# Miniprotein binders against q9usj1, part 5

Target 1, 298 residues: q9usj1
Amino acid sequence: MFSVGKKISFILPIKGVLQKLKDNAQKTVLLDATWYLPTDTKNGKKEYLESRLPGAQYFDIDEAKDHKNPLPHMLPPADEFASYVGKLGIDRNTNVIIYDRKGFFSSPRVFWTFKVFGHEHVFLFPNAFNAWKTEGLELETGEPRTPKPVVYEGAKLNKDLVASFDDIVKVIESPDAAGVHIVDARAHERFLGNVPESRPGLASGHIPTSINIPFTETTAAGITAPKPEEDLEKVFSSHGLTDKSVPIITSCGSGVTASVLFAALKECGFKDVRVYDESWSGYGKRANEDSSLLATGP

## First folded at step 3 (miniprotein)

Design s2
Fold by ESMFold2-Fast, scan of step 3:
Structure s2 (fold): chain B 298 residues (1-298), chain A 88 residues (1-88)
Amino acid sequence: as target 1 above (298 residues)
Amino acid sequence: SEWREVDPNSEEIKEIAEKALEEYSKKTGKKYKLVEVLEAYRIEEDGTTIYYLVLEVEDEETGKRYRVEIIVFITPDGEIEVEELEEV
């Protein structure tokens, strides 16, 4: 009989978070990655300044981005990533634990970003505020701690975790030969093309050959936590994703919820998962001018 | 009618963006500074000119910079109204 090499989960329960915070041998930094749509009246930074998990630093996906690219949340250059996280007190050996106030919405995007730049010790803490309160632990309020800046060395973009438009085109042009599944995390009616896109210039529909798994099928109690691994296995197998060696590219509107699927797939042991960083915000513009790039309906 | 792309770097669009951001600031109770107009689109319906603008803005209270997507309505009498877009 073969023994299954079970990986230690990168998704931590509160007891795992507390264990890492108490470990004096290795530095741990908590990141509050709370993000709301720019049109939302709530502001993640403002909420962070009012209260946080003790010692948490704020990670802003609208600040840690490619400032030369007009698309939302595009990955920053490696040197800008290194400068940003170094300012937060994070070096290559730091344990990074990421949470967000929605529970499991924007934190997977920041998790994926750290993985893209080669960071080894990065973890997710879903349903963080509820879990913290349930344990009877106090939140930090008032002026947040200013971290001692450090130098982050060796940040390098790992192309094995990022899909480009050219990678998508290879699947579209030769689907039988490509051997890649494209998974779209958007709401089903948006995927079908039954509703207009809110952004002008974007086609309504989806990438040809893609399958739709709305990210909310992978979360529990709304969007506060990922489903348990056993339930995620059932979700993915129900959509035909049974071979964990087959490459998967996740996509959504702008790359945020595609990262929720990335985390769920990695938790289930899928070996080759890339996020299409520009997602529909970039692809949809191309598809509006080239009908061979667009599919509609089931 | 169909949305038409317009030059986000034109002085006309920058002026519209500044006025729209002023109205957006009033609606949200925040103080925003325009950093850049990233994208601009125009459509005309029954004498009303409608713009969809993608702006890079700075919240002057927090120093935070982020993207804002707004629809701007310019009525036939020149009044400016702004609406927010919902996106998931």
Scores: ipSAE 0.012, ipTM 0.268, lowest interface PAE 8.7, mean pLDDT 85

Design s3
Fold by ESMFold2-Fast, scan of step 3:
Structure s3 (fold): chain B 298 residues (1-298), chain A 88 residues (1-88)
Amino acid sequence: as target 1 above (298 residues)
Amino acid sequence: SEWREVDPNSEEIKEIAEKALEEYSKKTGKKYKLVEVLEAYRIEWDGYTIYFLVLTVEDEETGKRYRVYIEVWITPDGEIEVEELEEV
């Protein structure tokens, strides 16, 4: 018969994961990127050590970070990224498949991190544990595999995927001329400034000109999986994001859920999407000192 | 100004960590004991001295241990404000 437009996605169903794992011509590494808020009683590393998808390595966003920056989870320098992932057995040609135990929460952050450093063969596996169990497959338990370290060549920060404070300022100073949409992934009441920030010293509100799309509008069954592309297109179009060539900067509290929006926008074919790595953790402090940086309400 | 790594076992960091944990206990309504400072960093920003601390703490009621990430702000006038962990 005739083929309708074919969709090539970096978001893999279990059959796609299994296909890559059995392909002996190209190495595949599974990454468990499970991360919980520190106030949570759960610990991602501890859970990884108890059980994992077979062969999975652990990627800790609080270890693979800029250790010179006080803000949580900030991107590491390129050489430290290369060193960290090389120890996990990952080189430039490795297929990297990332999952997390919540389903689709922290794994997009690690996905974005790999894209930032120029990694081409990187994929997301949402709802991984449930999909694995449903397929009748066993989890690995006991001591994790120690991979053979490799050299990761050519890691370089791609500025086309990362927004800085200066990039945000340029947009808000001249929003009509900038032609960039800032999208805030936080809960709506937090965006409006109707609830206090949990951290003293942060202003309550949002970046001027930004639009609010809580990341949960892009996920299904809570945060288990992304919505199908057709439903994502409806979400974005309902917020006025119809032109896929218009640049978008995503933001949230610390860059984790901004990366969920990044993945959802890329799945829909938006061509120019950057994550504001500092997000409200950096911007909100500046806005507390300078009210021209702060908006509240709708 | 640049970030400075600070020895997590230094007297400077112990004092800051204990004050941070006292404030964190007040905010959460729980009583935490400092087990270990895993990492410590300091920067001067806009007249503030800011510490970023990675702590292992123990809930004194349950005996459970948690890793917490705390920012400590020392205001220009020397007051200590603790900024608890960022929510997503």
Scores: ipSAE 0.000, ipTM 0.152, lowest interface PAE 16.6, mean pLDDT 83

Design s4
Fold by ESMFold2-Fast, scan of step 3:
Structure s4 (fold): chain B 298 residues (1-298), chain A 88 residues (1-88)
Amino acid sequence: as target 1 above (298 residues)
Amino acid sequence: SEWREVDPNSEEIKEIAEKALEEYSKKTGKKYKLVEVLIAYRTEEDGKTTYYLVLLVEDEETGKRYEVWILVRITPDGEIEVEELEEV
């Protein structure tokens, strides 16, 4: 989706989704990426099995992960990503359209994951269920269709989209020299360190030098859709993010809502945006053992 | 001043959760009912009690269920203040 000149939106209205589904020249796969926090009694896979957009496959960020890493839903190795999406009928040339049942919560995480592995034709469909119903279309129920597996070739991790702990350390040790903004997507009281973390062993606070833009400042109608581009511009400008060439690293609790900020920033034309995959789930443990990694308050 | 995990099924927590959800419903213009208190923390400082609650709530109009993370501040005068926190 990166090209010289004006960027084409990767966020599709229902008319764009329907157009791609009708196009016989290019295969399209819909992905239901519904995910809920571990404390939630709802289950994305269970809901998918009860109903879905017609033909949709399920993408589970807790299955498509690094199974050797104890942190939640860390990026899988490239080979495991390729194997996982190949089983869903996705090859390198497939149009992948991702939605989630909250509207715009976990689908950006899967969008970012496809971008990380070099997938070109990947799109987001926010507020999908409401848009589908408003168009007068029926949901699919019953047993989902099993796609014919395909081979996904050429999956390779793009380091320009992923930040590591070492990348964070370089910023906080020399913020003026690094020239990078760290943006924290968590609720403001969590950023300040005023509330305990739900995950055990994590410090309360934030990464030094980071600015706080709760992901809910970038969404509309709760968390069902991103704000229009002009409103996103106002949000980012109000936080001092005016130069679109300055690199940004997004972070949150475990990488899910950091990916919401990734999508919003990319929609506004920010050139260099990375997601800190482990986010506070990893950094917070380090900060609990080393107070020089921890900031609290505004 | 230290946050302490408390029993989410206790009478204290259930009462605070119901009051917090009433204020949250007024603030959002929606009608929610409490399904369950999933997690509860409590702290006290200078005569002020603060709770951090994770609530499973149901929208009475749509029947849809949501998790809501709420910070609840009880002033010495018994006033209740609620602030929604997104868990991410």
Scores: ipSAE 0.006, ipTM 0.351, lowest interface PAE 9.3, mean pLDDT 86

Design s5
Fold by ESMFold2-Fast, scan of step 3:
Structure s5 (fold): chain B 298 residues (1-298), chain A 88 residues (1-88)
Amino acid sequence: as target 1 above (298 residues)
Amino acid sequence: SEWREVDPNSEEIKEIAEKALEEYSKKTGKKYKLVEVLEAYRIEEDGYTIYLLELTVEDEETGKRYRVRIWVIITPDGEIYVEELEEV
């Protein structure tokens, strides 16, 4: 800790971003983590190629993944993560500042990924484009700079931040003994099982015992920024999440918005938060074959 | 009950799509115009009628076009709810 009696937030306002760029530009990398749902006509990489925060590199969650796993955006092996970010000019000591064009949608997924592989100096910059424009700063256009590749050493998957299917099964088969809350970030009607999943072979419903907190309950001005900490605390406490020492597993469709909940919970000081990487894209297939894994309704 | 594909160019689907966009516009604080219905599915269960629609819509303010997937839930008493499909 650098401040007595206070936590240092990993969520940076623009002045914090500018300070890091001023103090250590050579050791600071901005990442554009813009990603859109497959149903969206927009494409994050195309938009990055049109304009970006100056010097930003693009982080593609559909490229930085486990290519042997058919599920979307699954965490890559540690050596492939290290290779991917090393090509972006990132080593273990780099300040990594992550933004996305929606504001606070896909950037938390990349933030979580860096934390999973043991990166310490990683931050989120919500509402980045609006904040940048409001300060009168210019965006970069044209050909992105190609950084000099570096070696990322010591990447190792931290199992304390990642939940597996077996972890979920332990909770649902012995909920009182497990002492873990499962929190589902999906829209309420999807959670209830009132609407079909668009992905083939997935059951409609939710993981038994899970609490539904749509990720949009934790964001402000649409999805451009997280709510202030005091408002997040009201959201979580209204759902019965009052003891910050109780472990939480977040889940969603494929791990993206579960990471929004991860960031919001960590901002509120929850001590033990894991993301279920497969989320409904993996669990829902299992639940389609085994009704004991499926709940519907409130 | 089972989901059934419905003709996206039918009068039924155009009417439902227009009503859904009215509700979606209210929910998002924007004004959307229907460009086309790409796909439509319907299920009827316990007096509820639920549609899944894939639409191309235009933001009337900016002229920009989007492909969206939305659920339209019609309750037994005729209330309409819309939700954008979240695939994350």
Scores: ipSAE 0.000, ipTM 0.344, lowest interface PAE 10.9, mean pLDDT 87

Design s6
Fold by ESMFold2-Fast, scan of step 3:
Structure s6 (fold): chain B 298 residues (1-298), chain A 88 residues (1-88)
Amino acid sequence: as target 1 above (298 residues)
Amino acid sequence: SEWREVDPNSEEIKEIAEKALEEYSKKTGKKYKLVEVLEAYRIEWDGYTIYYLVLEVEDEETGKRYRVEIFVLITPDGEITVYELEEV
């Protein structure tokens, strides 16, 4: 028998954030996960150093990565993840609340990363700066506090949340038998192959059989917050994603906006969702060398 | 498909950049002034001409300057459409 009852969301309104910050029984750490595309003149770390939610630490997806992999911000080894978050004052029992200055852009990537390494108490705070200001609360400015380092124990990569190139190939080789949907979070024109990739050596187009749901179809007020669950249900059902037991692999350019889709799908109760960590940054290079891996058009 | 680097200081590229920035200004609801074309690349694709341009621009309202990377799609009839990397 399944328990029937109200679903507990990992997406927190400001009331939920304040509740956790006041809890003396369990430590809470706020993470500023602001990240911009390499083409942007803005820098997330510089903005964090100017202002932040009080007590927030900075999480850099370009620092917390696999330094042996040439692709951008690939998941780090478990021991390097543990070392990185331990220096931020985070242990296995810490409540981790993640936000970003765009609202709901790069914070889902860090949320997914914590889930991948088995962290239980991790949450998203969308539209954080606007919500904080509307509540009449002050931002912190000046030199951020250096946290006391702690030991993060038991970090282990959960392969059930991460898709590899080999996982993608299995779907393409036997699409009728695979029973897996690949969902591409990139803008529609990029998916169609109507515009070239900015990075040399990447093919233009998409993974064969994949469904295009630009991540902006799942966000509200631009990219500041996820759509309400009822509206997300309509988005996913309009693309044929009605059976929540069917496995889904999300993909994008480099894994950031694929993680926005991951969060939106999990919020709607989809049971088996993996992020293709390489995304188009890895796959597109392979597809340039092997046209059987490439599809274009609708 | 193979990208070709083109001279960012050529009159042709400056004209394309100005037209692209006009479309970008309409799309964003802001008014941008072209400061410099930093890099330019061209590819011909299925009857279309596609440019990838790296521009230094100035927001005329704020006076702030920043780098913009845009794709410019030119139809056989000369119609211009612009896409940012985030949209693409």
Scores: ipSAE 0.000, ipTM 0.239, lowest interface PAE 12.6, mean pLDDT 85

Design th1
Fold by ESMFold2-Fast, scan of step 3:
Structure th1 (fold): chain B 298 residues (1-298), chain A 93 residues (1-93)
Amino acid sequence: as target 1 above (298 residues)
Amino acid sequence: SKVEIRIKVEYDGETYEFEFEFDSPELAKEIIEWFLELLRDMGVKEIEVELEADSPELVRLISEYIKELLEYHGFKEVKIEIKGNKLYIEAEV
């Protein structure tokens, strides 16, 4: 951010990643944030232990969570976040570059988590494994190195980036007065309520007033990378999201793909974007008990 | 060995198109495996693949590999057409 008038992206191509890794003045830590849906047989930690980008540490969203909350991978308390990332060698001044093995799936969740706790120097590296191999660079295998722990100071939850159930209720009770768009990142058939939820006790459908933009509409080459900004602008405008000052709350199944939308919206310059942390994993249970919270169909 | 792949999928009532270019068959294999796993995770019901490679023999090798992957992922109707250095696949659950 040294120069005014230049567009600076938090999404890095491999050249940008390599430049930060070679910078002797600023510490950089690579984070492997690979995570798979519970229905998948793959395990992100197991894959990280087999191979990684050289020097990468593993960030587990199912470990760095609120252990008092029964919902999956809810944000940890600020002190537990600080303790977790400090053990990974990360302090407030560290450049944090996050990737995942699918390309652009779970890494935005960890990116959002760092932003929530006030971390400034955090970046995404989409298509990381493919880009690394294409440059002829070696992956690291075997036992990962244990980083030297550091103290992470001043972690505080920024409520301007996180939406609660109460925030959702305020929008659906008075949508015209609230002036907020709720955007659901789930597959369209899940949004419509046409397919059953994989988690027990959850209603099928969506939050009333919400707009469905499946996160796959914002990605390219499958889910390997985000679409270029020009194409993201077309996606959002086609759904009526043209005013970048209007607040947006993103939601999905459990907060992972809602964070993909968060990153895509921020890349397009949307100024006020919050992620609904519990997403459908919490809301869907409430909606099963109270039909006024549930919408189905388009 | 250059490989160009275009994949069209019908997913959730919409049509999505993905384009890939590879400089090696080994890299193409790895990315295709990953991409088909993703499509399975998403619940895709219909896939159309268009592929162009440097030689008819490479196209035939890739076609057999993609057929096996599609069948493994639950696509029961797999239609394959090879025209010189181009491959066309339609698969449906």
Scores: ipSAE 0.000, ipTM 0.112, lowest interface PAE 20.9, mean pLDDT 81

Design th2
Fold by ESMFold2-Fast, scan of step 3:
Structure th2 (fold): chain B 298 residues (1-298), chain A 93 residues (1-93)
Amino acid sequence: as target 1 above (298 residues)
Amino acid sequence: SKVEIRIKVEYDGETYEFEFEFDSPEYAKELIELFLEWLREMGVKEIEVELEADSPELVRFISEYIKLLLEEHGFKEVKIEIKGNKLYIEAEV
């Protein structure tokens, strides 16, 4: 009932990954969720096809999305999610361990996506390639195995993990009454509105009342791993996030780095954290038409 | 002195163009520093910059400054071409 010791984390060290892979009583699927910004010359799918952790399947956030929505990486419908992951050999009871080649950049987005659709047994493996090599283990190369498809049953969107534009509006219209913190994971100068947005039609600035915590303040060794829990707690408390029961909505440009904050906040024991899926890619267009939605400066 | 800057980058599979107009080089300096930091956080690895100023001396001054900023922000290859009051830069990580 009461745990006085360290909590069991959804963030796994290599020993934890290896233990789950050895467990014959419960199936484990490794997911390579490597994704690069379009401006990067690297391609996650191409790199996956060249090498991977043994047995890993590839999860493409640009494929597993709402194809009817023009915004990047928006959550797919529940049936499309179920179809996509079922093809990867994942059913409701599968242990899903997610990694990416940057270490801790795009894997939290896929972790959040699984949580949104009600998947219980989902974990993150940061700094995966370096940890694997340090343990003396070999990568798999050549043609990846095609998994036997399975039926994913019971995928339902959990609204407690996803924030909508209407949720944001409720906070900014009555900030004292809302009792919710909005946290923006973008670079500080982008948050301040000192630099233009890369997409046409987006306002420069931030959601009124929001707190800026660039996601890079929550990562260590660049972006290869999350900071230790003790250091994350100092980051969050330095920004006034001390009450773990107060609801938080994370936001960024398109939902990827907002999910890094989601994982970091959950690791620190924050009880109610939602990701604003459309983030600035959608909100910024609305703010361009309605200045009451836009703030600039500190 | 007026300075007009146009920056082209590729992001999310599309080409974007940013335009800035400044009445002073000092303001231009501050904004360019902030803009380059933001682009590097977005993972931009190649940019093209077109700049027009009201004198060749100002263009030369700004070109040296922008080169240093690009190098400080991780752009290893910086190609600069000056033609009168215009400056063209191509930079790549």
Scores: ipSAE 0.000, ipTM 0.134, lowest interface PAE 22.2, mean pLDDT 83

Design th3
Fold by ESMFold2-Fast, scan of step 3:
Structure th3 (fold): chain B 298 residues (1-298), chain A 93 residues (1-93)
Amino acid sequence: as target 1 above (298 residues)
Amino acid sequence: SKVEIRIKVEYDGETYEFEFEFDSPEEAKWIIELFLYELRLMGVKEIEVELEADSPELVREISEYIKRLLEEHGFKEVKIEIKGNKLYIEAEV
């Protein structure tokens, strides 16, 4: 009679960010999730300490992790996640708006992490610094505000958003029956096995049956923003991803850029998307020990 | 407009060379950004880039883009030589 469901995007333009800050400043937290490669001379925390969006707190994916797991950025236990975000002033009802200084690189990882633990009101703000400056708004400098810690209750890992090694094995052992697409966000040359992996002991190549969609195919102006939905539809369709009901598992090197694909796929309405948290950092070691787990070339 | 790119890197005591050919400057910028990101993930600290394009104007445009990307990826020392339709870049962390 009346309707269609209006698509409500979790990706906010600056007008949307400013509206949430105006409507409920006390229950809105901006998170700076800037992260750089370990070999980079830049440091996200140091840049955050120099300047930030006003009131922003810093979220470090190398601190908010499973400290018992040697792999980088692995999801923390639910109680450790709750403790970490509670110290940032975030409770279950907080509007969390995540940005990063590159624009749309590491912020999707933090977005996915909040979704994994059941946080409802979480959003992405791409191209944040450029958008903020274009509106004539000033960045905050000096010592950041220390938030009043709060209790984050009810954090629980949603297994429907996280893929395990066993989930990957089930796909590759029975690809015709699995009905799942594995999508690899790494650069094409890494996927093919043409370049060495930065971490020792990893095989060069990819997960058998996986489709390669470098995450940069889903971003615009470099990596500052996701492509418009219309262009994302064309990217996914060109790789054979036309049925939005088919489950997808995204993978990359360590789960960061797999989360960029997660956000892009969700923006296009794909219903079942999981991130393989270990990604190549874990799988590549297994593939070095078992050649049946490794594919190379196209 | 044809663009040819060769990237040479030193990694773990060995030299690797990668060659690309594109029909447009936009495609060349795309692959360079993607590949430079991957080289940094590999821990590469020294890169040489050779590029040839159809015109000196295209070479200058691509040069400015690559310089910005190298600086964004932590390369502190970037040396650029432009000779007509050819570009040579040497960058170090």
Scores: ipSAE 0.000, ipTM 0.245, lowest interface PAE 15.9, mean pLDDT 84

Design th4
Fold by ESMFold2-Fast, scan of step 3:
Structure th4 (fold): chain B 298 residues (1-298), chain A 93 residues (1-93)
Amino acid sequence: as target 1 above (298 residues)
Amino acid sequence: SKVEIRIKVEYDGETYEFEFEFDSPEEAKRIIEEFLEKLREMGVKEIEVELEADSPDLVEWISLYIKFLLLEHGFKEVKIEIKGNKLYIEAEV
């Protein structure tokens, strides 16, 4: 009689990106959110200045942050977020489409950040550069144009999307009563505590009770795109994540790849997913001073 | 004449899309009416409708009919935009 209803995905193929640009170019902003680990020699801003998807603005997670917090790329205050994105030409009604040059690595962090501040029309474009090239479309080069600044109104932090250290402590002190899964996106050897952390002063290991799902288990070959929903469901169910109503907190090194897990879980219909913003960059320092916060091994 | 209708609804914090294709306006009328009844039974309070048809006249005709159905089923704030062969409707209770 009628079609079975399907959830509208926030992950866009190139056809979807081109359709939004065709239908509402004046209210659509492309964001290049390319970011690299501190150990990488590449620089996202430098690469953006060399080439970009046409009209794209650059979103720097190391500038759009809480400058009073020593931890890397912590969420900015709501007014500073609003100021930052307003300078990029983004208001509350803008369609924001986020990509990164690795494909599906740092763009989910910016996607989560927009969701945290209440932005509704925000989307991910994985495998963007390869998809753009395959369609025979040209990249923009040279000096990017600065957009006309706009006022971003109504930015407010949604606590339902952000986990704090206190939220983690509640889970580990009463795991059976808490009814929350903590999922760690770091490589398995880092989770086990078998290798030292690259940042100084951090303990080696993981949050007690946490489940390790390296973010690379949720991406296609490499890190260019998320796996299809059917394959993501198999990944999550293999780790015991079968009840989509059970709350999940994702964690990683500094909140970047925890956001990859956030996006993958939301794509599979998990209803309550929070990102632990400080992740191991904050927790690992606490665990170095208090061994009751630290677990090692499988 | 060919009629393509897409209906987007927000339910339990998620957005769902339903797509229909009809060969006649009479067929579309009956199925959409039945579908809207089901959405209201489920407690859906906000919907978006996108429709494309073979002519602007057909779009105008269908827009009046859909507006009537939405109002009859308890949607009080109905916003309609017509652009050539396309129709966009946002409605809430």
Scores: ipSAE 0.000, ipTM 0.187, lowest interface PAE 16.3, mean pLDDT 85

Design th5
Fold by ESMFold2-Fast, scan of step 3:
Structure th5 (fold): chain B 298 residues (1-298), chain A 93 residues (1-93)
Amino acid sequence: as target 1 above (298 residues)
Amino acid sequence: SKVEIRIKVEYDGETYEFEFEFDSPEEAKLIIEFFLEYLREMGVKEIEVELEADSPELVRWISDYIKLLLEEHGFKEVKIEIKGNKLYIEAEV
């Protein structure tokens, strides 16, 4: 038996957020990472411009991307990440606290992005607007403050947090030998292949051997917050994820909700979790051209 | 409290039917919101929803929310019929 030391959570309640904002020795930047599906009438940038947590900057996953890659919101090159966040006033030592207006939907994607580039002091603030209002605090309105640009040094892509197509192929060609679980965060009917994908050229179905855990099984009060750790343990155990040392690759449509699973798994102490950045937006195109890559049904 | 939702859509000449079971109405609401966003991304213009819940009051409460979501997602012609513990919705853009 081994006893583990006190776990430090990267998921902050409002008291933790307020404590970091009051710390005059350490700079803190709030990031509004609100993002909606393309068909939603809501727009994250427009909502940010109307109201925000005081001092928050906007992080646009459709701008902070690899502009040479046609797939949606793929990770940018390290130098472009550094340039983008530097313009938001963020350097290597900044405390970065990320929220989104849905509560816990798109903010984990930005959290994962910071972790991928080696940022240590990055945190999530779920259910941010409800928590802020309940504390009796005012939202900021009007023109956002333009931050003083800073230099972000030492951004390096950590391959231990990102899965490639080749990593996926290795698992499906030798599932028993690979010792890796692929977890698909999409709604169950998309996983089964019962609905066509909205983007042309994508197959309907899932990656062979993958386990379906819709990201909504890991959230509470809808998608406003992650479930408590005790409940997350039950969710993952019910799907056979009991050994926290076994590597996991999360996937979804385009990497957004795969990052919700990433955050939930890390909160439960899973040691090795990677996000498949392309997710179905890339894999589904390959699977449409090669049926050996595609599974359908349960 | 148990909520069962069945959604039927016409897409590209085929009929697709999806079934969900939830233990809470809050969970049902948010999964339905995400699913409606997905269906609109596909270009679905006609949708039928059948829902059964533990009580007529709960059905009415969920009905008001689903109507709001459908209207928010561009369905302008929403027809609702409530029969006891069951809800039937037909919606079209």
Scores: ipSAE 0.000, ipTM 0.175, lowest interface PAE 19.0, mean pLDDT 82

